# Ledger of designs, part 10: miniprotein binders against q5uxb8

Target 1, 222 residues: q5uxb8
Amino acid sequence: MPDAVRRCPEDGFFEGDTCPVCDGAGTHILDGARRRQLSKFVSGALRHFPEDAGIEVDKAGWTGFDALRVAVERQYDWADAAALAGVIATDPKGRFERTGVGNEAGITTAGGRVRAAYGHSVDVTLDGTDDPVPATLYHGTAPRNVDSIREAGLKPMSRQTVHLSESAAAAREVGRRHAADPVVFVVDATAMQSDDRRIVKRGTETYTTDRVSPVYLSLLEK
Key: E = the ipSAE of ESMFold2; O = the ipSAE of OpenDDE; V2 = 0.75 times the mean of E and O plus 0.25 times the DockQ between their complexes.

## First folded at step 5 (miniprotein)

Design Fs7 (at its last look DockQ between E and O 0.58; V2 from the best seeds 0.00; counts 0 for: pae E 2.6 > 1.5, pTM E .794 < .8)
Fold by OpenDDE base, look of step 6:
Structure Fs7 (fold): chain B 222 residues (1-222), chain A 95 residues (1-95)
Amino acid sequence: as target 1 above (222 residues)
Amino acid sequence: MKEVEIWVTIETDDPEVLKEAIEIVKRVAEELAKELGLKVEVDVIIEGNKVYVFIEIEGVDEELAYKVAKEIAKELKKLAEKKGVKVKVDVEIEE
């Protein structure tokens, strides 16, 4: 069970019993059980069921904080703006991003936008659809990785497989998780498959492969 | 060691079928967790005629997560074939 969420009037939301900034007790906002429940609902609303939750999510995954507040208040009679703001601010996994509230992001209970920090969702109900792999795939990354990728190719990092995107736009969005100005590599998927390199469709816009050699990579020029 | 989250979406107009589907997901998740020696937590969100089951697995790699998700999908496909349930199984891997 996660720790309780508390709020310091000066330093904002925190998990546990004591404010990490001023050592104050703060005010209790949510117990660990409700924190978990609300966090999962918010993740689901942002990623899986925005329509059912009554929110609109843009192409970048953003929704209004106030719209999301209305959704959580509808779902749970114990949920309010402080509960939502607290869950967002204290998420240990960084599942949520909040913008448009300045330096008060950890304290404010109104305004701004929220999105789920994109995990890769892989639909496993899709039996490896014999859907043909596109001739060209894309990989978004930080500019700092360009030289390493040119030298060694794409390797699994925190994952067992390399994730490739169906579009340059999707790849840029993946890259934005790592840098403000992401770079996109173009992957010659046709050449890879001709060389018996397996590429598997894993989601609507996601493909996976074990490794991409530099010979199949080119940097997409802006 | 990563935390993996599996999201199962179940859609049916029959509440009894929905209950059965949730029980299948829970059972399969628990059985696999026991087999693999993993801690699994299963939570359920109900939205109208849809149920979202999220399964959190600690200490698994991507391969094990996919294995669990595929087994869940396999058992739910049997239910879908018999009772007309729509099922989606997503594996979320944190980067």
Scores: ipSAE 0.501, ipTM 0.823, lowest interface PAE 0.8, mean pLDDT 83
Fold by ESMFold2-Fast, scan of step 5:
Structure Fs7 (fold): chain B 222 residues (1-222), chain A 95 residues (1-95)
Amino acid sequence: as target 1 above (222 residues)
Amino acid sequence: MKEVEIWVTIETDDPEVLKEAIEIVKRVAEELAKELGLKVEVDVIIEGNKVYVFIEIEGVDEELAYKVAKEIAKELKKLAEKKGVKVKVDVEIEE
């Protein structure tokens, strides 16, 4: 399905038969079938199986280009640094970011770091149920906000949704961004879900919801 | 219109079970694509005793993508219960 990848010495990698800058034919790098195979392997290695691919991905999703090249060369005897650089540089869907190579990301076959650039993933449960939501969640806030929250509940401030924490400690830490001595509200997540209020897991310890009515809220007692 | 990728991770020490799991994923994806008139492409990456099956579906919205992924997961869950394989299904949506 995808076009072949070719390389112009001056203008870098391109897809199709002619360089869009100089109209030269360039040098063949990958046909469409191999381009697709390599693109899927690189995407998978960065997002789904870095450990099995033999690369290390940091907390921000980055891995070294040269480490990724070693993984690619191990996987495919027909692939090399140019094939990897070409796949990254010409991806029409912008799946990959490369940094640390200055203005040469479209032409260099060495150096820098690579990560998966765009998209979002959603876990699909085998049972068709959502990830389990704890019976109790927590929200940390500045003491000055207590009276308004008791009156009107939790509403989004600068964010589009209300953020909730899995533990009182995590909520207190979040609250410390806004006050030195934050207070913590206890959220009755079981009651909210029983009333068809949706709560969505957004990270390892974080959850979101549209609003939290005062009826679901109480202050954590000391 | 969105591009959807489904990644299925299958882990087992039995090469025959691995082949059976790959065939199940391919057949389910192909049958659903045929019923819905959608274009689907399936690729397999083998790494030791693990297999990663990539499924790309064009012209599908989020709801339909989740439905396809859940049907694949459902069929693989039956295999996992009978054969003791480990299965994980992930859906990626790119705009």
Scores: ipSAE 0.281, ipTM 0.673, lowest interface PAE 3.4, mean pLDDT 76
Fold by ESMFold2, look of step 6:
Structure Fs7 (fold): chain B 222 residues (1-222), chain A 95 residues (1-95)
Amino acid sequence: as target 1 above (222 residues)
Amino acid sequence: MKEVEIWVTIETDDPEVLKEAIEIVKRVAEELAKELGLKVEVDVIIEGNKVYVFIEIEGVDEELAYKVAKEIAKELKKLAEKKGVKVKVDVEIEE
């Protein structure tokens, strides 16, 4: 059972009995059960059923906080702006991002935009594990990452794998979660496989590998 | 603890098929979790003729998450072929 969410007037939302900044008790916002319930609905609405929830999510995954608040209040009679802000601010798993409110991201109950911080959803394929890997795959990223990727290659985040897209268009769509004008790397999958590097199809247009050495990478020219 | 999330979308007009599909998802997720010694939680959100089943698995790497998602999809494909239910299985990926 997750901890209850409380609110400190000066330091914002926190979990547990006392504010980690000032040790004050704060105001009770949500018990653990409702926190879990609300976090699941918010995650689902942002990633899987935005239209059913009555929100509009842009290509980078963002929706307005105030629009999401209306959706949450419609879904649960007990939910309000503080409940939503609290779930977003205290999520122990880092599932949510909030922007457009500056230094008040962990405090304010109005304004800004929200998205799921999980990156993206991969539609799991039922078949095709023996299908030939395309000769060329793609990786979309923010322009600021280009130099490091050219020098060190594509590396996984912690114990996650590197995700590659079947097309440049798919790679751009993934990259738009990180930049408005993403850069696409071209991956020489044929060369990787001839060097005994494994590439596995995970979804309809998604492949994974452990690492991509710089030798297999080039920039896609627009 | 690192968590992996799997979302199963089930769409059908038949309430009995919907219940059967939900039970298949729960059974497969719980059986695999027990076999692998994992902690799993399953939640259901119903929106009209669609059901979203949320599966949260703690302490699992991405490879295991794809394995569990594939087994769920495999079992639901059998139901889809017999009853005409539409099914989608997604793994949520952190960057």
Scores: ipSAE 0.385, ipTM 0.716, lowest interface PAE 2.6, mean pLDDT 83
ESMFold2 (binder alone), look of step 6: mean pLDDT 71; pTM 0.637

Design Fs8
Fold by ESMFold2-Fast, scan of step 5:
Structure Fs8 (fold): chain B 222 residues (1-222), chain A 95 residues (1-95)
Amino acid sequence: as target 1 above (222 residues)
Amino acid sequence: MKEVEIWVTIETDDPEVLKEAIEILKRVAEELAKELGLEVEVDVIIEGNRVYVFIEIEGVDEELAKKLAEEIAKELKKLAEKKGVKVEVDVEIEE
């Protein structure tokens, strides 16, 4: 169980019973159980279920602190801006990065942007090591991203890897998370593997890779 | 020591399948914890026709983390073969 989160009026949020700067008791913000529960939700919302949490993350993984606060308050009646700020500021696992608030990230309960900042992901194979990767994979995206993808290829955003779908239909469904009318890119997986680019199966319909160069990409429809 | 966080996303329109998947994941996590002498915490978030299962394990290395994720994925394989069922597994290692 993590330590409780408390707040020093002068030195900001801290974990445990006493402020590390002034040795004061501060004000209670969250007990360990609620701290864990909120931290888990925030981590998941930023990396795994932003749409279901009611937030939008940009291509670099950022969401507004205030938007995340609204999602948190919707999820838990006991959580507020101070609880969210405290969880982010005191996270011992380094899950979160906050910007746009200068040196006040450990103190302020408003403003800025938040994103997930993880250690590293592990490649997981669901089937045997000799299972073939389909010759063609797919990636669904918002129409506004087409020009940047044609220029720079597919890059990881809030996730550490690029996610590819087994079918155009599955890719379109994934794309609907970001746009009502998503477009689908066709990925030449055979060409990628011939060039020693690694593609790994991670789910029943999901494949991952580090990046996809524009040379391997085409739009499903002209 | 390294800490491993595993997120399993299951999507289906069948609530019975979601319940079955949660029970499979809890069983596998508990069996591995007992076998390896590790502490495992399992949390579930249900959002409509999707279930997000969070599994936290402390004191494991990258090799064991991969093995645990693969065993979890394997146990869900038959469930994932049903029409309209989608499964995704994400693993993160931190120290």
Scores: ipSAE 0.233, ipTM 0.646, lowest interface PAE 3.6, mean pLDDT 76

Design Fs9
Fold by ESMFold2-Fast, scan of step 5:
Structure Fs9 (fold): chain B 222 residues (1-222), chain A 95 residues (1-95)
Amino acid sequence: as target 1 above (222 residues)
Amino acid sequence: MKDVEIWVIIETDDPEVLKEAIEIVKRVAEELAKELGLKVEVEVWIEGNRVYVFIEIEGVDEELAKKVAEEIAKELKKLAEKKGVKVTVDVEIEE
């Protein structure tokens, strides 16, 4: 169990019961249990489920502190800007990096950007096997995105990775979340893997990859 | 050795299946911790029709972490085969 998070008005957030700078008691922000719970959520939102958390993470992993605060407040009615700032500032494993607030990162409850600092994901198969990736995968999207995808490929806009489907029907169903009349791209997964591009099975009929270059894409003719 | 974090995301509209999935994940994590002598911490969050399970394991390497994640995925395979059930497993290793 982690120590509680407290706040010193002058020296900022600290863990435990005594400020390391002034020896004051400060004010209570989070007990150990809530600190752990919030830290796990923030870590997961930044690394594993930004879309489900309602935040957008850019290609370098950054999201706005304010957007992350909104996500945290939606998730926990007991959490606020101070709880979020405190968890980030006192994380003993250095999971979080905050920028855009000068030297006030340990003190301020507003502003700047946050990203996950350390770690890497290990790919696993859903059924506990090393089943090969299908030769062909699919991506459903709104018709308005066709031209940009043809030129720049598939990029993880609001997700950490690009999501691909096992069948054209599944891709079309996913695309319906974004448009009433979605289009489907065919992905040459065999060519991608031959070029050492990693594709991972993440769930039932769902696969992920960093990005898909236009050379691997063709529009399913409708 | 390093800390390993495993995220299991389960989606289903069937509350009975959701309860069963949670129990399967907890049981598998507990059994593996006992058999391998590992310190394992599990947290479960329920959000509508989704369950997020976080598992933290201390003192393991990447191969053992992957083995644990694969055993969890294997036990959930039957649930993942049901209509309307989606299971995702992610493993993160802290350097």
Scores: ipSAE 0.102, ipTM 0.470, lowest interface PAE 5.0, mean pLDDT 75

Design G2
Fold by ESMFold2-Fast, scan of step 5:
Structure G2 (fold): chain B 222 residues (1-222), chain A 95 residues (1-95)
Amino acid sequence: as target 1 above (222 residues)
Amino acid sequence: MKKVKIKVTIETDDPEVLKEAILKVILVAWELARELGLRVFVVIKIEGNKVEVTIEIRGVDEELAKKVAEEIAKELKKLAEKKGVKVEVEVEIEE
């Protein structure tokens, strides 16, 4: 079970019995059981069921803090703005981000935007753009990866997403980091988007997606 | 499960037309195979003004394999004639 959430008037929300900054006891906001219950709801609403929770999440995952507060108050008669702000501010797993409130994110019970930092099952791309996506994209890789890609598709490695290039030449240049003579895969971006697979532009000639199924891939040899 | 292998040879002296024909052929093949929920593997080999495209489709029963092969071959030939390129299509159904 998580520790209780308390509030220091000057230092903001904290977990446990003692403010880490001033050693004061602060004011009680939520016990551990209610903290866990509210945290699970907020996490689920931002990652998995925003529509069911009655909130709107934009393409970068953001929703208004006040809209989320209304959803929380509708869900739990014991929860208020302070409970929501406290859960967000003290989350030990870093599941939440809050912006638009300057240095007051740990203190304020109003305003700003909130999103889940990770773990979405809805279509969200962090730090992406809505610029148009070309009909075809490209991925450069080492020849040794061809068989596994044909079988399982493109998956993120150390990166959180799969990186795609706007041209075969750009993809080949990226692939040169992994092999002297890289090969290039052609990606059917139109089909991916028609199948509700999200592709987002992140740079002048680069795009990202969560993964690319083999059905969207063609191998360009030589 | 059956495996369908379609070999397409495309030849033209116009590199821009060749590039467009290749992409159109691939898009049609992907659209048909994807709509049927099949596993597709495409390999493109370029040799001067000639291109060989091999399309492999897995996870189909005997009747569906034959129909998928015939429909894809028909669409590929239709596209090629529109672009004024020379196209040969060879279909093989493997056990």
Scores: ipSAE 0.006, ipTM 0.350, lowest interface PAE 10.1, mean pLDDT 74

Design G3
Fold by ESMFold2-Fast, scan of step 5:
Structure G3 (fold): chain B 222 residues (1-222), chain A 95 residues (1-95)
Amino acid sequence: as target 1 above (222 residues)
Amino acid sequence: MKKVKIKVTIETDDPEVLLEAILEVLRVAWELARELGLRVFVVIKIEGNKVEVTIEIRGVDEELAKKVAEEIAKELKKLAEKKGVKVEVEVEIEE
């Protein structure tokens, strides 16, 4: 169960008991159970069942915040604009994007557009391609990086995203840029997508993601 | 940090069955780790028609890690029996 969502008047929405900026208690918005319930509904409505939820998403996946709020209020009598804004602002999995509210996205309960950042089963085109993502992807790296990767997972480092290959052979070839005897990690892309982690196809055999937690990684050795 | 190591050895003359078994082992390990909030690291070593899958479980609670290791070993053995492949499962608790 996720932490409760609270709101600080000056610093916006936060999770847990105390504002990370001012150490104040703020005001209660959602308990963990309702946060989870609302988050699942919003994620599902944006990715899988917009029509059933009574919202329309454009070709890029966007819907108006107010339209989504109306859908949420119809679904749950305990949910309001603050509950919706808080769920979006504090989502630890990065499932949501909100635009059109400037630097107020963390505190405003009105305006803008919302979309799911990844994982659509409806006809939506995000950054990259909408080609199917393979169940298994690969990452080649120098042996010296193994301990760091096991501890912290795959991080973009000097790149903006983590690059994944379609095959172990392709990953090994990429790894040769960094070592003569590269190692290959197997990435459980099915589990990542099941957990709403974004993976997008960038070219013929290349996929990108923000990060890969160690729990999705296995080291492949011959 | 203490760790629990589960070593699964799978042997079959059918490369397709071998790959399928490996993927199922990984899926079981991942689902249990995710549900219980434990850190799990998997190493797959392929040697011809034999594969050694080593699952290392790391967590803040050693007792919980041991229980999870026992459940994972049980599920993996059950899965291997359904696949009809030769399988050996060994559980070690390292200081």
Scores: ipSAE 0.005, ipTM 0.368, lowest interface PAE 11.0, mean pLDDT 74

Design H2
Fold by ESMFold2-Fast, scan of step 5:
Structure H2 (fold): chain B 222 residues (1-222), chain A 80 residues (1-80)
Amino acid sequence: as target 1 above (222 residues)
Amino acid sequence: SGEKEVEIEASSIDELIWKALLVLYKGYDVHIRVRVDSEEEIELLAEFIKELAEDLNVKVTVRIEDGTLHIHLRAEEKEG
C-alpha cells in the first residue's frame, strides 16, 4: 500500500511521515488506501472515461484542475482540493502532469490544468518534454517475460507506450507489481536516440517510447 | 432483503477498474463479465482486481465460463 499524503504549509505535499525539506510532520491529507483509490479514479477519468467522470479534455489531454476537483468531490465525500492536489503532486508512478501553476504544482490546491502523462485510450496528441533523457534507462518485468523480451523486445500494450524508469531501483519497484522477484532490463537510451527513436519524459521518474528493440536491451546481472 | 448487484461490461482493464470503483463507491456489489482470449490479459486483470479488493475491503470471487471471465466483488460485512 502506498504511504499516506501529508502537507507542509511551506514546502507542499509529501508522502510518509516527515517533510523531506524541513523535517516537520505537516498535516494529514489522505491515508494510503484512499490515496490509491483516488489516484485510480483520477487516472481512469483522464485516460479512458472523461465524459463519464463529467470532465472535458482537450486535444492534448488537458482538463482544468478545478473541473477535475468537482468530479472528484462528486465521487468521494472524503476528497477535496487538497486530496486531489496531493495525489497529483506525490504520484510515484508519474501518471500526471500539471501546468499553469509555475513551480507551485507541489503546493497549490487551485488552478492550472491536469492531464495523464501516458496511457490514453481517448484520442489525444501528447507533446514531449524538454527534460534531458538519461543515457541509460531501466525496465522491470516478471521473470516469465525474459525470453519473449530477448526475442521481440519491449512492445506497448495495445493503447500504451513502453514505460522506462530512471534507475534500476525504480524499475524493480515497478516490476514488483507483477512479480515478487522481478528482473530488470538495462536500456541503452543513447543508442536509441542516436537511431532517431523518440524517448520522452513523462512525470517525475518515468520515460516513454513506442518500443525497444532487443539490440538496445541487456539483462541487469546484479 | 436481497443483495443489489450491478452487471458491468468493459473494453479494457482500466475501464473495468474505473467502472467497478464507481459502482462499489455507491455501495453496490459488482458482477463483471469480460470476454478474454489471452491468458496474459486474464492474469493482468486478476492482479488489478486483487489490488482493487485490498484497497476497497471487498471480497473477490472469480470463475471462467465459456471464454468469459466472471468476477464478483462484494463489500465485506462488518460484524457490529
Scores: ipSAE 0.000, ipTM 0.247, lowest interface PAE 12.3, mean pLDDT 73

Design H3
Fold by ESMFold2-Fast, scan of step 5:
Structure H3 (fold): chain B 222 residues (1-222), chain A 80 residues (1-80)
Amino acid sequence: as target 1 above (222 residues)
Amino acid sequence: SGEKEVEIEASSIDELIWKAFLVLYKGYDVHIRVRVDSEEEIELLAEFIKELAEELNVKVTVRIEDGTLHIHLRAEEKEG
């Protein structure tokens, strides 16, 4: 269960009971249950159903904060600009980006643009080419997929991107969610980037790409 | 019963996923059936949907039977 969202007048929004900057109590904005509900709606609206939510998302994924606030207020009678700003500012998963408000993104309840940092099922092209990408990345999968991956590579399926891990251990942990005995593919990220194949860092330790051709893949041996 | 369930049909996997999330947000449980030609495609779709369900905090059950992917998604109720 997420922590409540509170607001410090000087330091901005925070999660839990105590401001991390001044140790003050601040004022209550959202309890944990409403924070979860609003966060889920905002994430879904930006990634999966902007038209149904009544917002317009540009090609780079951006929408106006005020337009998103109107959508939120239509969906929930208990939500306002402070609730929306607080959810965005305190998101522990790093799902949201806010721009156009200078250094005030953690405190302001108006203005700017918002987008989801990752996870889109709608047709959006995200920037992020200045993020460091390791020379080698990894992909964990079920053993039964090995032959098809060797023949066809890793495919995005729809607008979903291919997810890659920074370490073999992390890839194996991801693979264990789907198979008891996962295997790990090694991805030659340097070769991919040299061939103008784009790889983007999204959130902590997560990397995405459109697809991975078999020429960039090898099975990790033991 | 106390639940509402919708069965979704689509011409593509992209359309299927989009429709599923629109219906989930209306408070319905969703049952999706997809027949695909490739075991790899079934696994990738299952992984995608499980990851999205985790992100949206909805419960998901995935079953693969005879080349058909069955997905059940349970929506949480909206506060009013």
Scores: ipSAE 0.000, ipTM 0.287, lowest interface PAE 10.4, mean pLDDT 74

Design H4
Fold by ESMFold2-Fast, scan of step 5:
Structure H4 (fold): chain B 222 residues (1-222), chain A 80 residues (1-80)
Amino acid sequence: as target 1 above (222 residues)
Amino acid sequence: SGEKEVEIEASSIEELIWKAYLVLYKGYDVHIRVRVDSEEEIELLAEFIEELAEDFNVKVTVRIEDGTLHIHLRAEEKEG
């Protein structure tokens, strides 16, 4: 269960009891249960069921913040623009991106565009990030996949991207979803970028790429 | 399958995925019947199961019958 969402007039939305910038208590926006409920809806609407939610998502995954707000208000009588803005601004998993509001994405309750940072089941081409990429990234997987990955590499799925983790521990945790004793591949991100292979940061501690050739992969030894 | 279980119908694996998510979001259990012929389809389903584990407390049960994969997604009970 996530922490509650609160709002500081000067510093914007935060999670928990205390503003990380000014140590003030701020104003209550959402309790943890409603935060989780709204986050599930927003995530699902952007990734999986935009039509059912009554929003339009463009080819890059974007929808208007105000259109999404209308959908949210239709779905939940307790949710408003502040609740939506707060869920987006404080998401610890980095599931959402917001643009068109300058440096005020963590503060403003109106305007701009929103998309899911990853995980679409609909056909979406994500674009527009030049965030720094670590020299080494990691991919966790089930042991049964090792031989196919060594032969063919990590391949794009219907969702268009391969997901990579910032640390071996994070990759192993992702791999635990598929196997009790997952294996971790080390990705030579420096070599990939030197060969003009694009890797982009999506959300918190997650990186995506179209594919990873076997030449950039090695199995992490236990 | 229970009283609240819905068998989804889809013309593609991607349509199956978003329909399954929507049905689960609305509070129903889901029964998926699918024949998978590619590694891409298997990986897409695996990634979807990971997402469901994060967004919903669901128990996944898989069985194979005459070459058809049956996937049941049900609300996970705390003591179960």
Scores: ipSAE 0.049, ipTM 0.469, lowest interface PAE 6.0, mean pLDDT 78

Design H5
Fold by ESMFold2-Fast, scan of step 5:
Structure H5 (fold): chain B 222 residues (1-222), chain A 80 residues (1-80)
Amino acid sequence: as target 1 above (222 residues)
Amino acid sequence: SGEKEVEIEASSIDELIWKALLVLYKGYDVHIRVRVDSEEEIEWLAEFIEELAEELDVKVTVRIEDGTLHIHLRAEEKEG
């Protein structure tokens, strides 16, 4: 279960029991279970079902914070602007971006724009980042997918981009969604970038690319 | 399990996903039935649901019977 979300009046939203800046207890905003529920809804609304959630996203994936708040309040009678702001501010995977509020993004419960940082199935165009890309990346999958990946490579399928992990362990955890005993592909990110194949860091631990050709892939035999 | 399971019907994939998420968020397990006209559509839908289940942190079981795609979604309990 994720940690509860709390709010420090000076330092903003934090996860757990104690403010990392001032050691104060702050005020309770969301328990871990509600944090999980709200985070999944917000992620889904921004990536997969904006129209059904009653929001509009622009070509870069942005929606108004206040429009998203209305959608959240409609979905959950226990959720408010502070719950939404807290979920966005404390996301450990960096799935959400907020702009248009200056230095107040970790504190304010109003204004600005919100988007998903990655993972869209809806048609959006995200800007690049200057973050460094590791020489080796990883992709976890079900054993049944091995033959098709060896033949055709990695394709985004329902998403706009292929998602890659920074470690074999992280890729295996991702793969556990698809199979109890997933397999891991090793991606030669250095060779991809040398061939002008773009890889971009998104959020805290996710790397995205348009596709991965079989020539950059090998199966991890461990 | 009948007390904790809801069957969902939808006219489109987008409606199906949205309805499934709302029911899961209310704490119910979800059984989805999708009638499809082609093998290509069944394969694509199965992959789409598997990728979505990864984001939702739910277990998914997919079965194909008599041109019907059966999807069972169960919310995962985390240790804590």
Scores: ipSAE 0.012, ipTM 0.350, lowest interface PAE 8.4, mean pLDDT 78

Design H6
Fold by ESMFold2-Fast, scan of step 5:
Structure H6 (fold): chain B 222 residues (1-222), chain A 80 residues (1-80)
Amino acid sequence: as target 1 above (222 residues)
Amino acid sequence: SGEKEVEIEASSIDELIWKALLVLYKGYDVHIRVRVDSEDEIEYLAEWIKELAEDLNVKVTVRIEDGTLHIHLRADEKEG
């Protein structure tokens, strides 16, 4: 179960029992169970079901914080602006981005725009960070997919973007979701970027791109 | 007990995704039945749903029977 969300009047939202800045206890916002429920709903609404949640996301994936708050309040009678702001501010997986609130993103309960940082199944074009992209990236998959990937490359399927890992080990771990003995593709990220193919960093060790043509792919040899 | 498990009928993959995810976020277990015309499409859908279930940290069971894809999704419980 995730840690509870609490709020420090000076330092903003935090997870667990103690403010990381002032060591104060703060005030309770959400228990772990409700935090998990709200986090999954917000993530799903931004990535998979904005229309069903009653929000509109723009072409870049953004929705207004206040529109998202209204959707959250309709879904859960126990949720409010503080619950929403706290879930976004304390997300350990970096699933959410918030803009338009300056340095107040960790403490404000109003204003700005929110989007999912990755994982969309809806038609969204995400802008990324300027962090350097490694020369080589990796993609883990089930052995049965090898022939289709060699022929057609990596496609975003149910997601808007293709997910790539920073290491072969991380890619193999991702591939274990689909097979007990996954295979790993090596992605020539340098060649992709030289051909003006965009690759962007999303969270820790994860990179996304629209698609990967077979010319950039090779199987990692055992 | 019947209210904790929902059977989802869908006319498209997109409808299937958002219905399944919405029900999971409400704390219900989801049972999905999808009739698909080819083995390739069934394999693709099974892999796709397993990947989505992992991203949502939910337990998934998939079985294929007589051209019908049966998926059971259960929200992961952490003891506490």
Scores: ipSAE 0.000, ipTM 0.243, lowest interface PAE 13.1, mean pLDDT 73

